# Ledger of designs, part 63: VHH binders against q84jc2

Target 1, 232 residues: q84jc2
Amino acid sequence: MSKMRNLVEEKFLEFYESWVIQLELYLHQLLIAHNNNTMSETELRHLISKLTTHHKAYYTAKWAAIREDVLAFFGSVWLNPLENACSWLTGWKPSMVFRMVDRLRKSRVVLVEAQVKKLEELRVKTKFDEQKIEREMERYQVAMADRKMVELARLGCHVGGESVMVVEAAVRGLSMGLEKMVKAADCVRLKTLKGILDILTPPQCVEFLAAAATFQVQLRRWGNRRHYVTHS

## First folded at step 4 (VHH)

Design s20 (framework vhh_6qgx_2)
Fold by ESMFold2-Fast, scan of step 4:
Structure s20 (fold): chain B 232 residues (1-232), chain A 124 residues (1-124)
Amino acid sequence: as target 1 above (232 residues)
Amino acid sequence: QVQLVESGGGLVQAGGSLRLSCAASGFTFSDYYMAWFRRAPGKEREFVAAITSSGYSTFYTDSVKGRFTISRDHAKNTVSLQMNSLRPEDTAVYYCAAGTRLWDYYDSSQYDYWGQGTRVTVSA
């Protein structure tokens, strides 16, 4: 119903604001851990676990939300225009995280050859999975531009309520297809994150997670500044 | 160890007021959504009110809107429910709950931690 849809957007906006605040607190802990070099391996693993749990919580909330309204995630009200412009199927593009991994080459803890090989294999697989989803989305968009869109346009010409049920059913079908694709993209994101963390040492994981969180937080701050006006 | 302890229940006449309190310990209070549920004898647990981890947003079941107010105090690790204009149908055992899932705030099965409850009786 329409009140449920408005509530979905408001609930996820509140969830996301709280989630980002906690991400900033974890980022602070990651930066301390990275700079001090005094934390034990057990302490580093505990911190990494907190971050992975935090990201899993995001996807749990997201999948519940897209079950109710997947279109809310295309042009999300909880994201500023810059964040929305940088989205690929409602989130970060999986292959882009390897750009952050490349930064580790200049790190205090350099990647060993075996790690470089495994990361390149993961990069290739991630790009393959990503392209597979892009082809599926393209097929979906082409199908919408063909018979289904022509049918919806034709039905829309008959204002009077006779066809409203058929139009609603078609729109729900389109939304279900988008939900499937968004979940597929999120699965690639989670597998890519797990794969990277499994290859990296705990200090390298901390550096990687710090870089990713820093980018996410900065992108939000840069976009939000567009709405600020200084008093004369 | 995680603990939620409710207080403030009692007997009150219709039209009266009560303030329930819930003290939380053993977990990071500021990370959790807090809620109040109630159960009358022979009935299932019913959602009453919820407050987000930040305290910014509140949610109420339709029958208590405008009469009940939920609030939280991060310094004291407490959540409170101010109940005004009480009715006989508000008679129930009131439970404090903590959870991490915003979408399911009305679903009792989605909450991680529960108090033992405090009894509220509203006489006609």
Scores: ipSAE 0.000, ipTM 0.124, lowest interface PAE 16.5, mean pLDDT 81

Design s22 (framework vhh_6qgx_2)
Fold by ESMFold2-Fast, scan of step 4:
Structure s22 (fold): chain B 232 residues (1-232), chain A 124 residues (1-124)
Amino acid sequence: as target 1 above (232 residues)
Amino acid sequence: QVQLVESGGGLVQAGGSLRLSCAASGFTFSDYYMAWFRRAPGKEREFVAAITSSGYSTFYTDSVKGRFTISRDHAKNTVSLQMNSLRPEDTAVYYCAAGTRLWSLYDSSQYDYWGQGTRVTVSA
């Protein structure tokens, strides 16, 4: 329903704004931990756990929202145009985090050979899963052009309550397929994040999470600046 | 000298089984991803299955998942493909491939070494 769709967008906008503020607070804690180097391994693991829990909370909220209206996540009102332009299936592209790891490795992060091999293995696995989802999306787009869907679209262009209801039912059916694909993409994101954190030491995890959070926060700030809506 | 030698191909009836083997020499086997590709007459080479350098992760194309099993033996420098419940559409020449630094398991151009292929024919 259009009324239900509007409510989902408003509710998730409120959630996302609070979620980003908390991410910025965690980023501050990550930078302190990195700079002071006085935390025990146990304390670092607790901080890493806070970040992983925070990211899991995002997906819990997202999956509840897409169950009600997955289309709200294609052209999200809580994201600025720059953030939307960088989206791959309603979120970050999983393989892009390996570019971040590579840049850190070349400049500051020292990894042992065993870690390098495991990260390359994870990169290949992540790329494989991404391409599998991309092929599913292509098949979905082909199914969208199916004769039945074309006929339903034609009927929807003509006035009449019956035509409107039939088209709406068809769109709801298509949304189920999109929901499945978005959840599959999110599972790849979570597996990729967990995989990286499992390979890295706690200090390296802090550096990685700080870099990732910095990029996410910075992208949002750059996009907001372009809109002449900048709040310090 | 780098060499990949495939064996185990043949003629089988639909529903039958075959085990393909690939013996590797001339490189550090444990550093390489190993994969199987196939090419049916008149078609492009397509990905079938892959196994990571460590052997912990395996990958399959949807049409063979649940029917085929890829495995590796580091002591013998071999990779194997157990093919069960074979179908006529599985008829192809099967190729063993080895690669490092892969960006996509599906992209045959990213693999460093290839075998000569072994023919599998599945009759109706």
Scores: ipSAE 0.000, ipTM 0.299, lowest interface PAE 14.0, mean pLDDT 83

Design s23 (framework vhh_6qgx_2)
Fold by ESMFold2-Fast, scan of step 4:
Structure s23 (fold): chain B 232 residues (1-232), chain A 124 residues (1-124)
Amino acid sequence: as target 1 above (232 residues)
Amino acid sequence: QVQLVESGGGLVQAGGSLRLSCAASGFTFSDYYMAWFRRAPGKEREFVAAITSSGYSTFYTDSVKGRFTISRDHAKNTVSLQMNSLRPEDTAVYYCAAGTRLWSFYDSSQYDYWGQGTRVTVSA
């Protein structure tokens, strides 16, 4: 594509490709664990811990990157068009995980009443946090049409040192606002993931993590196959 | 034309060490992920280790973690696998592989190019 990539895009592209490849290796281990009735609860907890650490590593890398260039995460070059179409504020939509749990309950995972009650409470809390962030995003988009943005657009037609400084300050302000919203969304994602894993037993956690990883891996494969065939 | 040529295989006693090397030619080496796979008699190819195009990140299957080290040398267009504390279970034919658009390094079908393999036998 002859597109110039900045340092943040180049570094995160390499990181993300490796991270997804390793996620698929963990998925392989989860599928083996599912078919192996000899694994102890301690061994299952260890495998769950490896995936939790892997997800935390993603957010550590992401937050470092968005401090440098949050805009790289909107229309990301390391995501195919299908992955980008499925994104909600630069990542997965938190409420989606409850649909995955519902599917597992229909197939083979039986939850006790106490777990169902805790999941419903977590779902309500997650939806509330999600809607709060969506309102902030809407307000942010409306701010793009306020008087300051109109003035910025007008100044963009005037070439001079003063206009460059004003534009840079405004862009920095917008980037800081987006960084804050992305971090807030990621906090909801991490709280939701932790909440689900805290409610489920280790074998149920393995089923859930396998379903989530399978979806993420398949979404990337489907999108990449279409792109490759179209551009071959 | 594209070639991957493995070397360094052989017979070694349990607890010993071997260093496998893969020489790459006919393509821009620095653009490719490099990996090692192995195949024991009667089994399918299994992932062993991988290294990113930059060399920044390395990945290992659990059974070799801490015993094997993958590295690459861009000046020599080589990828190496240092195998320490070898076990009889490590006996296999080891294959070098290269790929550019990987979404799974353990999936052998993702790789564009393969070497012919080098045999490693670990006796008890």
Scores: ipSAE 0.000, ipTM 0.180, lowest interface PAE 16.3, mean pLDDT 82

Design s24 (framework vhh_6qgx_2)
Fold by ESMFold2-Fast, scan of step 4:
Structure s24 (fold): chain B 232 residues (1-232), chain A 124 residues (1-124)
Amino acid sequence: as target 1 above (232 residues)
Amino acid sequence: QVQLVESGGGLVQAGGSLRLSCAASGFTFSDYYMAWFRRAPGKEREFVAAITSSGYSTFYTDSVKGRFTISRDHAKNTVSLQMNSLRPEDTAVYYCAAGTRLWSYDDSSQYDYWGQGTRVTVSA
């Protein structure tokens, strides 16, 4: 009853549109930095810090929103259908960012052997954490579906205070479980991002962040045009 | 009922080897990642090693990397820890743990099930 789902969706839509516009501005700065060999290490670190702060702001806003309505993040109204189709537990799949890291091996700023080893260790840890969350999601989906179906089937013919209270408790339990799982996934995302940035040099960080932001922005543009999803 | 039963602990001299085993029952073993933790006298529980549910990935604390090897056998529902080049500082009670609700494999508070432990003593 105190849950204002329409208001949560409206507020996060406003937030997300502004956040994406700022991401595009940062992407422009990253591309300039990537093409400009004269930027100091201090200037590059400052730009990297702006991007990490921007991503932290996203998760701060997201966690506040999911506390009120986690289901808004499953089939989000602020994302187009292509963005939603590419989502893993309401966001990017952590292990997929290593495909962007692999592209750095073909760049002008080549990874040294020590960095390759550390990135392989991080990739393995990230996939392990991701698989744990996937198994947890499957277990909760099966358990919640079985319990909810039995309870709703039993109580559906006895409409009244009992049915309302039990259904509210079940929905609250489901939402709390999903909130914990989404936060767990987001923690893996943040740890993976931080880990990659800690391993890479400032120029490599700029190249990585530019690749990630480019993919995110282009995925949104492709989905907004709908040429591929409509004709496939 | 859920049980984790450790075995293989004992007394060994520095430079020696031991193999610890953990037998799991009462849960779907293949859905759980498995880990070993240890607790030295008067100290807190410390992460040692972990293995994913599939067995494809393993993780170790820095002090045991290259000396210890964790493995699992799905047919027997067991996880093992091969400990080589043992040092006096490896002296501890070793605990087997099973978990699913973790984004950090080295956090003991996040594990669902624990064994009773097996004692390992490494003499100088």
Scores: ipSAE 0.000, ipTM 0.103, lowest interface PAE 17.7, mean pLDDT 81

Design s25 (framework vhh_6qgx_2)
Fold by ESMFold2-Fast, scan of step 4:
Structure s25 (fold): chain B 232 residues (1-232), chain A 124 residues (1-124)
Amino acid sequence: as target 1 above (232 residues)
Amino acid sequence: QVQLVESGGGLVQAGGSLRLSCAASGFTFSDYYMAWFRRAPGKEREFVAAITSSGYSTFYTDSVKGRFTISRDHAKNTVSLQMNSLRPEDTAVYYCAAGTRLWSYEDSSQYDYWGQGTRVTVSA
């Protein structure tokens, strides 16, 4: 109630709701595949490809929306408060996905030592990529407190066409910087997802994707329950 | 109280081998990335090799890849560098380094602790 939606937020909300419904349908297919040992490797690869394409579609839509309004993705109106609380630079934290991989090791998935080494290599590279982005974000936040930006904020309190143009240019620069950082973080997410799927066998990929989708769907449902303490 | 002590340096002819060792004390060894850097006379420190805290991942500069092997022993709190097929260009003081908050394993400024170095001379 405290926030009104703009056109970008309305369009992405509609997209995201449909995208989540399709994710739940794919999750159902992943769970069937996981419980049915008769599916061929070709059939499993096809299902994995559907999930990969679905995630790529999300980033295609996100990057188009971010170009128009990157700030819509910080505290997103299509995400409930619990989903927003779990976000790192507008999405899942890439290194955290390895916690899901580690849990697979402890349940029914037996990883050979070559896979363990490749996953650890990918984990380390992912962590270095995260640290580079975190430092860039820290530099961005420090730059926002820079004397020049503080002076531009003060200038914006005065009337005049010249001051309005200067402030607008600074705001555009800030938005472009955030867009580049969010897109960089999303590239790390896609690289990490691809890397994991390249290391795992098709049955292991199905189990990993099922676990990830289950967590995402459950997190959304748990957060949404808190919104319905009274009818509607 | 934190110490990194290198050993194993010396004089060797081109094509020969040396094994460098670094003994760590005063910190939780298993939490740290370990690396070897070298500095040739009149030059800046350059990255040679690094190993993750778990020991599963190793990284090498292109000029030593396939010739050098980095390893670690958690029981002994040591990191080692096996140097094979040594070249005159490998002549340098070799330094052991430890770090936990690394951005890049190749950036010497990001390491928390350093040894005093061990000299390696490769004759033609």
Scores: ipSAE 0.000, ipTM 0.144, lowest interface PAE 17.8, mean pLDDT 82

Design s26 (framework vhh_6qgx_2)
Fold by ESMFold2-Fast, scan of step 4:
Structure s26 (fold): chain B 232 residues (1-232), chain A 124 residues (1-124)
Amino acid sequence: as target 1 above (232 residues)
Amino acid sequence: QVQLVESGGGLVQAGGSLRLSCAASGFTFSDYYMAWFRRAPGKEREFVAAITSSGYSTFYTDSVKGRFTISRDHAKNTVSLQMNSLRPEDTAVYYCAAGPRLWSYYDSSQYDYWGQGTRVTVSA
């Protein structure tokens, strides 16, 4: 590992800004496809594939970055305060996506009975996987608090250069644990996204992806505007 | 005022074909999902076929799959149901329905607007 935190943050900031610009371009294509009845199923599948590849690129870059500095993703400098406030383990909460599906249903999405059943089964499984991660995170936080208190107590009684190495080892252990938790959460996100796209028809996938991208882009715009109101 | 007017019903022999049409007025047709329901004498209203606002997706009840085809024409504000290989059990009053936001295409309560119906009689 040869990178400092500042360098990791700067590199991911550059990546993320470019990634969001490309997401907005894809959103425009999704909205055109949704409003125009000119695209074939093959063309819609190709557009959906571009979006799934784009999301996979995000996780590839994220996992490379968290390997070097996972703490950069808790309170990220490339996200505004509103985006950070809406995060669950450094990203969107997987079960929230089903509220998106429900909103699409109210906005002219037609779901056959078989799709409704499969979505409900996926929702239950996603919540179960989510709860498993939440229990692991709680267990990790308890362990972190115990380790920190024991470490502080030990350092209070120890005056030597070896205390620096003990602190470094503890911080490394904490970071490795968080990295595993973040990756586990990201795996649930990817499985949930793939599951929904596998259940929906291509036109429904386009509408779903458009709604998700719109929410992400609007949340960023709302948070950025509010950040400019700095005084009374 | 919103209006859905069905046409094309009549008497036909088993194995024959019939084309039903529904003319829509008083709303933005291209924003609505369109469906056909039917009701046989002494029975409850049954789902037959539906088409999304864009026309990309179509849905059918199992008993008519492969025999019936639903389509729409945005320029004419019409929905059509092409009925092939008709059977005596297809005898019913057929209703056109429209809904802007559907929870389920087969749930009649999801549709805001309904036509008066057109009668289809299939003789043995």
Scores: ipSAE 0.000, ipTM 0.093, lowest interface PAE 20.3, mean pLDDT 81

Design s27 (framework vhh_6qgx_2)
Fold by ESMFold2-Fast, scan of step 4:
Structure s27 (fold): chain B 232 residues (1-232), chain A 124 residues (1-124)
Amino acid sequence: as target 1 above (232 residues)
Amino acid sequence: QVQLVESGGGLVQAGGSLRLSCAASGFTFSDYYMAWFRRAPGKEREFVAAITSSGYSTFYTDSVKGRFTISRDHAKNTVSLQMNSLRPEDTAVYYCAAGYRLWSYYDSSQYDYWGQGTRVTVSA
């Protein structure tokens, strides 16, 4: 049964494959817009809107899936080993995007003083939210160890259907805790992305989104290439 | 250090009005979206109204549109909710919330800071 995917894994795998294909198509549009500088502000805003809607669609699908099986997102079957190795609480680490913003600041695209100040304020806020979630995860891991020890002791004392019910209740409680933390992390991701886009001009947004999409697509391609050169 | 302090809750008869206020301190108020959420006895927290950091746009849940008005005063660091034509189903604890760079105004998990809440009871 460990060799078969559950329904949540199968459905999200299908969703994710199509989502990544569409992301690659949007990346090509972003690169054309960035390199040729021929698009109007209205056209750039429309493209940025497509990307924000695309990311929102991902989180809508993800949150529906984690309600059914949050553990499917830890070591996901729809991600290659490299993508899984780079995950922080089932997704990208929010502070990572400021590395892409730093590259933007060092490019030929000029950020005005007011933008730099707002980006720094957002970076500090994002780091604070990220650390808060990391502390919650630490507390959860400690509590999880205590609960497992208590449950193992209880199972040793009780025989029959009562033990099964207790284990099911404990697993349900653990899953609910993980769901809350994953959703909290995803909210930090969305707030950080929205914050950056609100501060940047449309051409700067295109450059930022292109950098982010390139990183995501590159991780997938490099990880998939490893599969073809590795002997089974 | 960050504080949101609500006031103005109380008892009122159906059809009456109340004005809730929220005083904010310890953060750059003008950079934050402000919202009101409520929790009725035995129910989950639900979105009521939100106002953007600039004050330019406001958002309301369908059941309060035309009856409630959200506003903010940057000079006084306050957000207010004017509640008119109150109904028994508006009975709840009302919470002030502040959020930076929201993706969704109706999602309580998007908000960074919360007040203690103020109780509103509407009798039939």
Scores: ipSAE 0.000, ipTM 0.150, lowest interface PAE 16.2, mean pLDDT 82

Design s28 (framework vhh_6qgx_2)
Fold by ESMFold2-Fast, scan of step 4:
Structure s28 (fold): chain B 232 residues (1-232), chain A 124 residues (1-124)
Amino acid sequence: as target 1 above (232 residues)
Amino acid sequence: QVQLVESGGGLVQAGGSLRLSCAASGFTFSDYYMAWFRRAPGKEREFVAAITSSGYSTFYTDSVKGRFTISRDHAKNTVSLQMNSLRPEDTAVYYCAAGTRLWSYYDEEQYDYWGQGTRVTVSA
C-alpha cells in the first residue's frame, strides 16, 4: 500500500509537471491567436481542440491514479500550498470558471444576447450540480463520523489483528466512495468546460481558454513566490 | 527590493555581436515571462524579444528574427539577448522586462517590472 502510494505520487508528479509546462506553451499560442485576427476559423478550432484534448488527458491520468490512491489527491504533493488551499474536491470549483466568462464582457468580441442567456442557464445548472456533490460529500462525512465507524477505528488501534479484516473492508469502502465523488466532481468540470465552449464562437473560446490557463498558471506562480513576497 | 539590472551594452561596429544580460532579484524568476524592449532616440519603446517562464517558447520582432537569440538561466536568475549581425538601426537603449499576467507579449503595459536600460550603439 505504502509502496503503491509512493509510486502513484511519483508518477503523477512527473505527469503533472510536464502537463503544466505544455499548458503554458498552449497559453502562449492562445495569446498569439487572440492578438492575431488573420487566423482562420479552422485554425482557431484546431487550437481549441488541442486545449480540450490536453484537459481530457489530465482527467484520464487523474482517474487512473485515483483508482490506485484517491487520497493522494487530497493534499497533493504536486501542488503548492496555495493551489491546495484553493482546491474544491481535488480541483477547480466549477462555478468559479464563470468569473473568467465575465472577462469576455470587456473584450473586443462582444457576447450576443442569446449567448448571455445560454451562459446564465449553464451557470445555474453548474451551481446546482456543484451543490448536489456538496450534499453528497456532507453525507459521506456524516457516515465517517458514524458511531460504528469510530468504534471500528478504535478497535483497530487497541486490539490489533482481531478486527483487521473488518477495518480493511471499511477503509476500502471509504476510498471507493471518495473515488466516485471525485469522478462526479470532475464530470461537472468537464461538462461545464464543454458547455462554455459550445456556446462561444472560436475567437471567444480562445479568449476564454487563455483567461482560464492564465489564472491556473498565475495561481501556481503566486504560490511558488510565497517566501519572496512581503505584505506589510 | 525587486530589481532588473541590465549589462553588456556598449559601442560595436556594424556586423559585430553583443550579448546583453539581465540579472533579476527580489522575485521568483522562474515564474515570470522575460522580455527585451528597445527605444531609439526620438522613437517610442518597441518590442524586441520575449521568452516564456518555462523557456520553451521564444518570440521576436521581424527585424531581429534570425539575428538575435533570447535565453534564460534559472540557476543564475538571468535572461540574455545574444545580438549578431548588428546594424546601425539596432542602436537604442535596451530594457529588460518581467511579467506574469500577459495577454500580449509585445504590449509593454503587460509587464510588471522594468530595468533602467543599457545603451547599444552600432557604428557604420
Scores: ipSAE 0.000, ipTM 0.108, lowest interface PAE 20.0, mean pLDDT 81

Design s29 (framework vhh_6qgx_2)
Fold by ESMFold2-Fast, scan of step 4:
Structure s29 (fold): chain B 232 residues (1-232), chain A 124 residues (1-124)
Amino acid sequence: as target 1 above (232 residues)
Amino acid sequence: QVQLVESGGGLVQAGGSLRLSCAASGFTFSDYYMAWFRRAPGKEREFVAAITSSGYSTFYTDSVKGRFTISRDHAKNTVSLQMNSLRPEDTAVYYCAAGPELWSYLDESEYDYWGQGTRVTVSA
């Protein structure tokens, strides 16, 4: 039988589909700006601002949704299986973004030494923050197997009474813990994105954002055409 | 032909200082990030300090920040770790490591070359 979507899943699916369509439109504008090399610094800053506002809108919508149902973001119905397989704590892994930056860093002549230093410091901090969150997730998973939680799960098989209320309170606590971790991961993502954009010049920002958006859009297209990623 | 040779380890009392040195040969030293890792008795290897290929940036684990200083000398193809205000918990075998490009200085798998290690023992 078909699994019914809850209201959070329905609303976010609608939001996400619109958000991705707009991302593709912005990507087209970024590629035009990059290829033609005729845009002023003001025009480039305007494009960069559109992309940063667009990403902020995603996290605003996401945080509202996870307040209601954080579990909807683990194995999300609005993402295809490839996108879900590539997710780290409900989104992109922050250190992955430096792979896009490596295109700019492939030759040191492209970036000045001051930028290289700042990007290296940011990469290091980002990976450290990632590992801290990974330790939190490991602790969370261990807590799920805690003696108290195992006992509460056993009590949950009883009908009505105090046992049901105790189990429901424990489940609510677990959901709040996940919400906190997901928000922490999203904060690392936003700090990393902002940090990179603050270090790069406007033309370099356009190149970076185009590379990142291209990867995100392409990953979605590949996953929607399963024969590219599965043995069939 | 590629070699990393550590030196400078030994026994020291808490509050004391040691200077570790790593001599690199067989590769273009100036193109490589250099790092120090350590492995305490009964524990896994952990990151201590790193310096970029240019020497422009340095990175430290929180427990040694302000006490240890990493530096490099391109003319001598050496990287050094000055360890001050040593604590018993700093007791470990210290390893020199080299990597051409790093996603994370904390990830051992990012480093292509490793030394044999030099032992540091800090008595209470």
Scores: ipSAE 0.000, ipTM 0.112, lowest interface PAE 17.1, mean pLDDT 81

Design s3 (framework vhh_6qgx_2)
Fold by ESMFold2-Fast, scan of step 4:
Formats: C-alpha cells, structure tokens, sequence
Structure s3 (fold): chain B 232 residues (1-232), chain A 124 residues (1-124)
C-alpha cells in the first residue's frame, strides 16, 4: 500500500534527500572547526557562508515547488511523522532557535552583554512576526469556512463541464493564500537566521549552526528509527 | 557515446494522430528526466511535454494538454509522445531531450542531451 506521488512531491523528495546528506557533511565540518580551534576567521566565515548558501538553496527549491503545489508541503512525504508533528507552517518555528541559543549559551557560547541585548530584541521582533502570521492563518481558516467552502459546494452542483473550470479557479485562489503565508513564514525564518548570525562572532556562529544542524539531523534519525521499528 | 534518436514524424491531416519515439543509448536512462521540445518554422524552441525519471509524473504545455501523452519504457530505453487531434499549429521539428534538473523543465538550456529531431507537418 503506497500513496501515488505527484510531480512536485517526487521532485522535492529527491532534492530534500540530497540536501540532508549535504547538511550532514557540513555538520561534520562545523564540528571539526569547533573542536580544533585552528581555523582562521576567514576560514570560519567561509564555512558559515557555505551553510547560509545551503539554507538559501533549500528555500529557493521550496518556493519553486510551492508555486506548483503548496499543499504538498502540508503533511510532506519527504518528512517522517515526527518531523511533520514538529512543523509550524511547513518548517521550523522561528522562536525555537532562541531556546537553542539559550541552552547552548549555558555551557558553550560565551556572549557579551551587547550581544545578549541584541538577541533579546531579535527574539521579541521574531515572536511578533510569528504571531502576525498566526493571525493571518486564523483569518484564512475562518474565510475558508465562510466563503470558499460555500462557493466550492455550490460549484460542485453544476452540470456539464463548466463546474470543473470554476472549481479549479477556486482551488487556485485557496492555494495562493497558503503560498503567501508559507513564504511569509519562510521570510521570518531567514530573517531570524541572518539576524542571529549577524549578532554572533564567527566561532559562535559555528557553534550555533552545529547545534541547529545536530538537532535537525537527530530529530530525523529518531523519527526514522521509530518509523522503521513501529511502522515498517 | 550518448545518443538520442527520434522517429515517427511525417505528414498528417488536421485531426490526425502520430506517435513519436525516442531511443536512448550511451547513458543510464533511468537517471534522467525525459522531455519533448519542438521548433516551428520561424519560431524559437518551445517545451511540449516531460516525464520524470520514475515515470510517476508527466507535465504538458497548455496547448497540447489533453491531446498529447508522454510515456517511457525503461526496459527498451525509450520515451514516446502520442499526439492526437493534431492541428496545423503543431507543425514543427520535435526534439527529444534528457536532463537532471527537475525545476526548469520548461527551459531548454537546462537539458544535457538532445536528439537531432523528427519533422511533423500537419496540413489544413
């Protein structure tokens, strides 16, 4: 028993598997850089740039895929059930990274007072942007219940081929709304990541990126092991 | 060496049908996405249809959707284009293409290998 994949799901599954493999290779480089303390600032900045480019490549691919089928990203086939359960608007929740920085800071990342203040300011702004998107999603869900569902039900009662075209137009309208919200959430993710990296020194950036990548990789491995054991 | 060889082109009347075939050799066929492009007299090369490497999904340009069907056969290393309800505007040289880039299937510059083309002429 398997679900048939559409073109967007097939394309993004292939992309995502390769993207995660490369993330694991970058994680290895981040851990070496952190443990050795032998890399120059220029070398660390180059490594950080490779990670930021890698994350930008993810969003470039995602936004191309969302243009074709945004619904593929709600309950994604390339994510295991644990990854899907931890998802917020098709990705990581932006405010979660500040909890990660705080946990890391307790024993590893040494921050000066000026950095602490800038991180708190960024946290507040990120939470505000996050809540704004959540309100937009709530309004979208209410609008679907009132207008689009009634419209879709009415159109489904038409005879002949006319109803097919009108239903397709309604579905496109709904998808455009979701696409806008997912892109807005991804913009908050990218702004939050860039903001943190702009505040941290290169060694601190390496430590942060290593922690983030470790969490992402371990979450995937734990979910895959559970899926293999309980569902395979 | 890598080779894509198209066949099945010819002259047909409007409303008729043709089946184009493309035989691939010299590369691992199952690792490539296959597509058909066409170039009408005096026009630029345009996308017609594409099929994923697994054969799970197909994509068509709006003007041929519902009339053309793309398929592939991994055992024979072939990709085919069944063309029904042909129109004079479908007159073109049809090219088979192989590529590895999924996101740019409309962009001819993103394909790695090309056939020499097969001519299709649809009379009014």
Amino acid sequence: as target 1 above (232 residues)
Amino acid sequence: QVQLVESGGGLVQAGGSLRLSCAASGFTFSDYYMAWFRRAPGKEREFVAAITKSGYSTFYTDSVKGRFTISRDHAKNTVSLQMNSLRPEDTAVYYCAAGTRLWSYYDSSQYDYWGQGTRVTVSA
Scores: ipSAE 0.000, ipTM 0.117, lowest interface PAE 17.7, mean pLDDT 81

